# Ledger of designs, part 9: VHH binders against FAS-associated factor 2 (Faf2)

Target 1, 346 residues: FAS-associated factor 2 (Faf2), of Rattus norvegicus (Rat) (q5bk32)
Amino acid sequence: MLPFRFTYYTILDIFRFALRFIRPDPRSRVTDPVGDIVSFMHSFEEKYGRAHPVFYQGTYSQALSDAKRELRFLLVYLHGDDHQDSDEFCRNALCAPEVISLINSRMLFWACSTNKPEGYRVSQALRENTYPFLAMIMLKDRRMTVVGRLEGLIQPDDLINQLTFIMDANQTYLVSERLEREERNQTQVLRQQQDEAYLASLRADQEKERKKREERERKRRKEEEVQQQKLAEERRRQNLQEEKERKLECLPPEPSPDDPDSVKIIFKLPNDSRVERRFHFSQSLTVIHDFLFSLKESPEKFQIEANFPRRVLPCVPSEEWPNPPTLQEAGLSHTEVLFVQDLTDE

## First folded at step 19 (VHH)

Design j6 (from t4 with D30S S53D G54S)
Fold by OpenDDE, fold request of step 20:
Structure j6 (fold): chain B 346 residues (1-346), chain A 123 residues (1-123)
Amino acid sequence: as target 1 above (346 residues)
Amino acid sequence: QWQLVESGGGLVQAGGSLRLSCTASGFTFSDYYMGWYRQTAGNEREWVAFITDSGSTTYADSVKGRFTISRDNAKNTVYLQMNSLKPEDTAVYYCAADYEEYTDLGEYLMDYWGQGTPVTVSS
């Protein structure tokens, strides 16, 4: 019977090997790891009741992450559905009140069937030899590590003892990791504060520099404005002078004192100075205005007034008088005193 | 808040070279192990290269001799020099940081992950 068994197992192994090439194990693709865990939990409760350790509600990866983050022990249980010892273990050991209390108080507990894709994946990673399979995982020396493995049927008291032993043996490492993490966190906080302080200082300096620049620009702009105003004023004065010269050049010649049609006008200027010139009766009042305008001592804007009767002479074209009257039309006599009123400030 | 920002991905011809960069912020870069991972559509993320805080490097067999991981602590940056690129190297490449050492528990337990940078190698 020995040769038949050997041949059978060899053929079966070859067949299994060949089948692995033809049909990938459906468990090899994890599509819903959370679903796998939940499904297992429900199946477990249906078979063994609701009195069990608190199952971690998440994927294997999440359980590891939380164990790492929280610096806790993680107990991983891989359930072999087809293994003869699985039911006994679950009923007698895993669901024992003392075991439940121990697990719930001191570690995270993650469990899955190896028939589920998620459980199968974990099985491939942890490489269990038999069932039931338990692995204790913790952060040790900056590495997540399996610190204990329990394989095979185990009684509740022995399970408690072994788990306790594993935890106690590794407690110093856990404490060390906690201290290190705390130190790291403190250092990080300090660095962050320093960085923030530095940035704040930098911003303050930048702001100061910005303000200085703005002030400089403001000063520069003001200086430029002043210069522009000066230039504009100079141009205005130059233009005014040129205009005065033009008016002077365009003035009719002064009539002779013997000319019967001439008018002698004495102009009283705002500065109390007096200027006299002769004009022709036929000349427009614009001529006397131009004469006064051409004088250096005359205001920029002025009007000419007569005292008898008191009136402003219409010497500049207006809507009312588009053509200023002649001296004769304006009623001037052979000798007149006219007053120049400065309107520059009006 | 911590951040890992990958850069340098793109299209490259087979046999070409590409250099990826990952800049870290929000944590003490010099204390962390840095790694590069890659993921193709429909597949699991795979480890590519790892560099310790002390500068020791490890590579996946698939990239050994072709890729070089390095770090500049002054710049908070980890690099992946990829030479002799193959179409099989086409993937999204992820930068990761971990204070803890890499472990073979079947999971990648990195503290921080970047958003990834795509690398496409054309035949």
Scores: ipSAE 0.436, ipTM 0.784, lowest interface PAE 1.3, mean pLDDT 89
Fold by OpenDDE, look of step 21:
Structure j6 (fold): chain B 346 residues (1-346), chain A 123 residues (1-123)
Amino acid sequence: as target 1 above (346 residues)
Amino acid sequence: QWQLVESGGGLVQAGGSLRLSCTASGFTFSDYYMGWYRQTAGNEREWVAFITDSGSTTYADSVKGRFTISRDNAKNTVYLQMNSLKPEDTAVYYCAADYEEYTDLGEYLMDYWGQGTPVTVSS
């Protein structure tokens, strides 16, 4: 019976191949992959019952992705609806309790009919020769690959043995892949930490430099302020000195002691020193003020007081005395003692 | 977290050129294979170009001689230079990264995908 089956399938395949050239196989268009899977599952349960391996609820691509991500075996079953052995396989082998237990415990299980677009697409990729068709897929050497193929009717015990054999033979590769992933992960974490540390260091350095600059600038500003103050003070002193000199130069000549109109004034300065000079009765009190002002020993601001009677002499123009009186007008005698009061701190 | 960010898409006239860029972060870029894919509305994502970690390049037949994929590991960036663009090249272009090699299983199992950049080639 073997030759007849072979011939029949070959002819059918040739015919199918020829038909593909004439009419594109409607199954070649993937329209609803998820729908195809769900539909197959329902059909399967209707025919064979609910006691079956857990069907992966997703597309072939999703199943592969999960198998890759989780480093698990993926068993792919392609169901040939028109093949004579498909029903027997499903009833007797695939739904056997021991087979169910094995599949559910050790692998993902994806299944679809080749009459559905999704199943047909997978069929084109895996290129099965006969049914039932099982492929074991796993990640090996950085590549998802078929590591075992089972084609044709298989008894439950044989199925278990073959699946177990395939898994055992490839278990070391899964372990290796897990180790490699872990290593990559560790390396990545380490690199990230290093980068973060470097950035943190860089930021710290930048901040330090910023602070240094700020400090330097602050110091510079303070120094400039101090210098400006010194210069200002020097200018003030210079101006004061120049003013004193000007006053001195503008002073009328001292009258002769023989001048009947002369007034001898003894000035008592705040430092208890005494200075005497003669003035003319006709001279303004401003002259005596200017004289005192021109003295190095005189305070910057001062007033002149007479004791008999006690009064402040209006020697500087004021609102009350826009033109200071003459010595005569001020009631000074031929000899006077005047007191200089320091007002510099007032 | 890993990220792929595409840029450089836009409108171009037939016969024109575009350069797409994809910048990667969150994984060791130098160890990954990088690829460009494109997708049109209602169609499956199509492979365009691939570059290995060692710099070997492969192109889809439809873009051979016109497109050039390159990578700069120092910048974590993969490029797609597209020359002599055709209206048929109109699509959303996706950058993808994969640690594993291309599979013979009929699926693109890329680890990481960008959000895509649209390319429109006007006639």
Scores: ipSAE 0.457, ipTM 0.803, lowest interface PAE 1.2, mean pLDDT 88
Fold by ESMFold2, last read:
Structure j6 (fold): chain B 346 residues (1-346), chain A 123 residues (1-123)
Amino acid sequence: as target 1 above (346 residues)
Amino acid sequence: QWQLVESGGGLVQAGGSLRLSCTASGFTFSDYYMGWYRQTAGNEREWVAFITDSGSTTYADSVKGRFTISRDNAKNTVYLQMNSLKPEDTAVYYCAADYEEYTDLGEYLMDYWGQGTPVTVSS
């Protein structure tokens, strides 16, 4: 591994060295584009003075981007350091007060020497034929475009006339693009507002449907509960009727009127009706309860009272009377009147 | 508001393939030019591919023949299909958009940018 790594890097070093002789002009590799602009500004002021158009302080790409965003003309100056006309142009045309005023008021101004990497890069793109060189760039038909080129020495009055001509010939394109850009922005805002309103309406509709679904489900559950309660009540009533019939079937037969141990009992029901039935003295009082329970008209829950002495007869098993007595043991006579009290609500 | 969201980045072996996606919102996608860019640590962003609203494509020399840019206007999405990946392709990849272009000047500047998706090609 170590021999390969050492040999590989040595071969790469030789290759890199050889590429330096084959590589394009060193200016084609831009490493500090802002520095190139600043150094040009410094050199310009040293040679020609501080009275000059305001330089755009940034890269060519930044100047292009700002010109597009602001819908402004961009004037690009490429300085040929070695050209015989460069000094005269800078001193007598570019630094003329009227030229300074025009450039500062109407356009962005980017300038660089073609001896600097950034300036050389722009030179390769714009392909000037001679110096001094100026290019006017603007947004035209959605594209940043060179709309004017000035090459060669030019007097300040002619420079003003040519720059003004280029700008006037192309100004309507910028006005049209400004209007179109505003219309696109307004259309986008309106569409966004419509989309937000639609989504809000959709959310409101979805919430309304959710509440309707919850309400329908709640009503369905309530209806199901009521239906189940109704069915349960019907089953309860049927069970009671079956129990009444079962008790009726189990009743001992009514004794003959001629039976000496027969007890005739007249029952006063809660509805003021009366019912008569004969029982046997030997029978448990439970027979009285079972008889009354078997009647259609009897309350679901009741108790039985005698009036002399006034007392509740133990006709069902209770804590006081686990085994109800016989009619004889309860002291009933051959004819009795008993009162049935409704206990259904107790 | 405008939004560009990249996805599909990750780790791949040299010679492999990866497809990046960028979804757009907040503008009429079909009207805009789209591009892909990449950036390695300590370097400036490098243009990779450009596609117009009509579908015309342009590629940087370093990726020509290996990468394909495409768009689906119905999904508001631009894609970068990256084939035959090399370790040198390792970078954070950015999606970008602009209504205007600089291509007549040989420039690929963009006004609107995504947050980027990292791609690592191991070898």
Scores: ipSAE 0.639, ipTM 0.870, lowest interface PAE 1.1, mean pLDDT 86
Fold by OpenDDE, last read:
Structure j6 (fold): chain B 346 residues (1-346), chain A 123 residues (1-123)
Amino acid sequence: as target 1 above (346 residues)
Amino acid sequence: QWQLVESGGGLVQAGGSLRLSCTASGFTFSDYYMGWYRQTAGNEREWVAFITDSGSTTYADSVKGRFTISRDNAKNTVYLQMNSLKPEDTAVYYCAADYEEYTDLGEYLMDYWGQGTPVTVSS
């Protein structure tokens, strides 16, 4: 049997209740709950000394929260300042060494005066009938609940017995709650690990796919580049051939061997082949260059060199020679051997 | 780490409707009781609606018949459909999760709280 003592409303409580209808109770507004608790503690120590249970240093809400979180018993004491039994209870029972030891070892202890706003608020929630008032609170069946109420003057030994009884009666529930919480926590950790593993796997897959795409793109680009290079080279070759053909078509007719104004030129090509053709002395060196250029066996870039004296013939317009000289002006004789030097790799 | 993220708050005219959403992460949503609370400046948070892990719903008298709380466990989301809104409903609305059942000890001991979403109902 849970030691529930139902006490009667005190005359003072009735009067206070009646006054609530006439004037708002100044205690109805909690502005500094921590201050209320600290103030009560100081008042308590001043009246009854420093030998008392350890007061929870926080609000009622914080005390409940910690009791819930830690799966501990919370003993709530509401002090009635104007009640005749309050002083005796505090001096003889609450501050008894054995009581102090019990409370400090097995439960959290929260206390406040009902004259303080915080205490008054808690009083409205717990609805005490008389003083001194004690409530034991714990987590039971997934709910914070009052598991015992002690109201009225009580002797130290009886207080110890009743508190012990309440705790013992509810110990199995507390153990069950602890086990359940542990299981829940384990499950949660496992789930989190699974989720993390999944995300990691997903990221890995995404990264793999990204790399594959990048590789494909790289290959594609490389292939495109190769194709473009091939096309460019083909175009270059075609253009070169067309240019050679154009030069060939534009060449002056070859002079007759009997023409006194003709020059026979033997060209030695880089491949050791020889080509000979006649030109007029009046023709520009560009003509001999065009002739050589038009040959299939000629390099793409070349210069023409004479050996006596050794010199490069200015056959192509340059900044230095905007107008190439004629064969005559270049000092060529009726028969010349000219050397073609390949400049393609330069 | 656990998280509750509210959304759907805003300005609405009296008589209008809003739907609040709260998405949960970091805990087993399906096992938790979910609740909506609201707070006005200078006042304490008040309970608005509650839905159990089994889907049972409870409402404050002030919102009964106007508000509907629901949950989608697949989406880890709790909803508050607010209809027929009144200026008195203006507040910051908070989503909360608790493994334990609602207590009558005068305190809200929720395990997790969102940051809140403001709702303003104009007259």
Scores: ipSAE 0.430, ipTM 0.780, lowest interface PAE 1.4, mean pLDDT 88

Design j6 (from t4 with D30S S53D G54S)
Fold by OpenDDE, look of step 19:
Structure j6 (fold): chain B 346 residues (1-346), chain A 123 residues (1-123)
Amino acid sequence: as target 1 above (346 residues)
Amino acid sequence: QWQLVESGGGLVQAGGSLRLSCTASGFTFSDYYMGWYRQTAGNEREWVAFITDSGSTTYADSVKGRFTISRDNAKNTVYLQMNSLKPEDTAVYYCAADYEEYTDLGEYLMDYWGQGTPVTVSS
């Protein structure tokens, strides 16, 4: 009798397999998984009432994900609509108050009809043999795993006992997973903090270096400016000296004291010193200016003033006097005292 | 924040080879299992190759002998060497990381996913 049953089942399986190739099961196309779940929920409530375990409102994948994430048990119920024991199970066992309380308190609960595409898909994955079908799923040893299967009609008390047994047997693993996850998280946080600290340190160092560089550059620039100023001043002084020497070289010879056309000029300098020199009446006032200019003791800028009458002598070409007058034209006498006024600070 | 960045996708002729890379950041790469998945337009993602934290590799039947998954923990990078490419291999390839081992529950419960890199194999 054994060979016949084996052959029959094998043939049936082959036939089913062949039929699957010819007519794809319409349930194989999951188009609206959420809709499937919602539809089942409504159908369930219509048939069995609203007193039932809280249905996970999402796809099987979502339920698994949440179970994984939250390290919770996931109870999966596959409803066989056409199976004779389904109604009895739902009415008497699944909707029993004690069962409801157990499920709601200790596990996620996902349920779907195998007549719905989503339920069918899950059935293909879990490979139930009969109905009602329950599978307990949890994360164990780094793997989402079915840790318990309940198939066939079961009474409320037995259901409670079986579910409790499965959970208790696996509780240590959940605790272990939680600890491991926590350790991992802590390690990650620590590493992140270390990295952040390192980056902060690096930034701080870079900023310090930047500031040092800026300071060095500032100092360098200041030094350069000072040097440039010194050089400029030296050049100015040198040029001035050269100009004085040039003026001195270009001065007419001093007239003899016996020259009737000579003028003795006593220059009173701003430093109260006196300088005397003779000039010719025919010479331009520029000559006396040049003479004074050529003196080391003379201001860089000066004017020459006569006291009787008080007047500034036009010794430098100006708009008014493009050609400075001669000493004679300027009304100077044979002996004159002229005052040099320093204009350097003006 | 964690990140997976795929690279190396492109157009290749049938029979050709391509090497995909995925660089990970934001998590301890060495502790994670890494996987490659691929998805064609209108279809679900399919698993291609998986490498454990210890370096054990598993391949889909469709790519066995042709594809090689490897990892460099020092570079936080997982690779997929694809040889003898076929037009059927045309897909967007995704890198994924998971702390848990690949499940046989028919679902992809990966912790992290890349954005994907397209691979086109021309006939």
Scores: ipSAE 0.471, ipTM 0.813, lowest interface PAE 1.1, mean pLDDT 88
Fold by ESMFold2, look of step 19:
Structure j6 (fold): chain B 346 residues (1-346), chain A 123 residues (1-123)
Amino acid sequence: as target 1 above (346 residues)
Amino acid sequence: QWQLVESGGGLVQAGGSLRLSCTASGFTFSDYYMGWYRQTAGNEREWVAFITDSGSTTYADSVKGRFTISRDNAKNTVYLQMNSLKPEDTAVYYCAADYEEYTDLGEYLMDYWGQGTPVTVSS
C-alpha cells in the first residue's frame, strides 16, 4: 500500500523527468539522404564555384559499400556550416587544383553538411571534434576502418601531403585484400564445380531409377491389361454357356411323331452336322432359334434359311418382324430341311 | 554463382511463431557472417539480426527477446526463429551474407543477398 504506492509513483516521476530532457535532435531523423547530399553539392557550387572534387552522388552507406567493393579509399568531408574555418578550407584547400586532381584520381569523395540529417548521422558515427573534418576510410583486416583523420584548417600543400601519407601507409592492405578475394573466388568456383558434378551424378542416378520404375509400371500395366482381356473373354464365354443352358431348360417338349400338327425339321449346321427335332405348327419360330441356340455346337450368331423358296426365316424379333410368326404362318410343311448360316464375326 | 535461398515464410496469426531458413552455396559458409533483414513496401531494408562466423549474435531492439538467429555450418544454413509475432513484423525477410565484419561506422554492409521470403502476421 504506502510502500508500493510510493515506489510506483517515484519510478514513474523519475522516468517522466528524464523524458523531458531527452529531445530528439531534428537531424536524427533521416528521410531524404540523397536529397541532403544533392542539397550540399548545390550549396557548395553556389558558394565556391564549379571547380571542385567530384562528389559521390549517393548516400554514405552507398559510398562505404562502393569503397569496400572496389577496394578504394573513401574520403569523407563533414562540413560545419557555422564554423569560422569552413569557407576558407573549401575555397583554398578543397578547390585547389592540385587537391582536386589528387582526390579525383585516387579516392571516392563523399561530403555533406552536419546540419542535414544524413550528415548528422555520419557525424554521430565518426565523432568529429572540430571542423573542417576529413576522414579516410578503407577496407582493412576484414573491416571498413578509419585510417586517417584530419581536423582543423589545413593548407592545400599540407592536405596533399597528409592524404598521400595516409594512402601510402595503407595501400599494401588493399593489394593484399585484392589477392585474398581472388583466392576466395577461385576456391568458391572450384567448390561450385564439385557441387555441380555431385548434383549431376545424383540427378543421373535418380533419372535412371525413375526410368526403371516407369518401365516396370508400363510392363505391369500392359500385363494387367492382357490379363483383364483374358478374364473378360472367359467371362463372356461362361455367360454364353449359361444362356444356352437357360434356353434349353425353357424349350417346350418335342411333340409326338403321330401328332397331326407335328413338324419334323432337319437342320444342316455350319459344321456339316445335322440335327432333327419335331415342333408344333402353333409354336413361334423363336422356338427354332432357341433350340439351335441351346446346342453346344451352334454359332454365337446365326440365321436360319429355308429352300423352295429360298428365304431367311424370321426366328428372332427384328425391325421387319417384331413378333416372329408361327411355323404354320411361315408356311413350313410337315417335313422341312433348314440351313443354319454362321453370322459370327459380322 | 553464389546462392542464398530463403524458405519458411507465410501467414501466421499474431502471437504465433515461424522459423525462417536460408541455405547457402557457392562460398565457404563457415567463413561468412550472416544476417537477416526485413523490408516493407516503400521503406528501407531494416536490419533484424546478425550472426558471426564464430556464432556471436546481435539483434535489433525491436526483435530482441522474440527472435533468435542461429546457424548450422554442416548444412550451410542460417535460421531465424520468430516467436511472439506482431502485425508490425509483417515484411519481406531477406537473408544476407558477408565475408567482412560489421563496421563501427554505423553501417551493416552485406555483399550477398537472397531473394526474400514474405511473412504476414494477421491481427
Scores: ipSAE 0.333, ipTM 0.709, lowest interface PAE 3.0, mean pLDDT 84

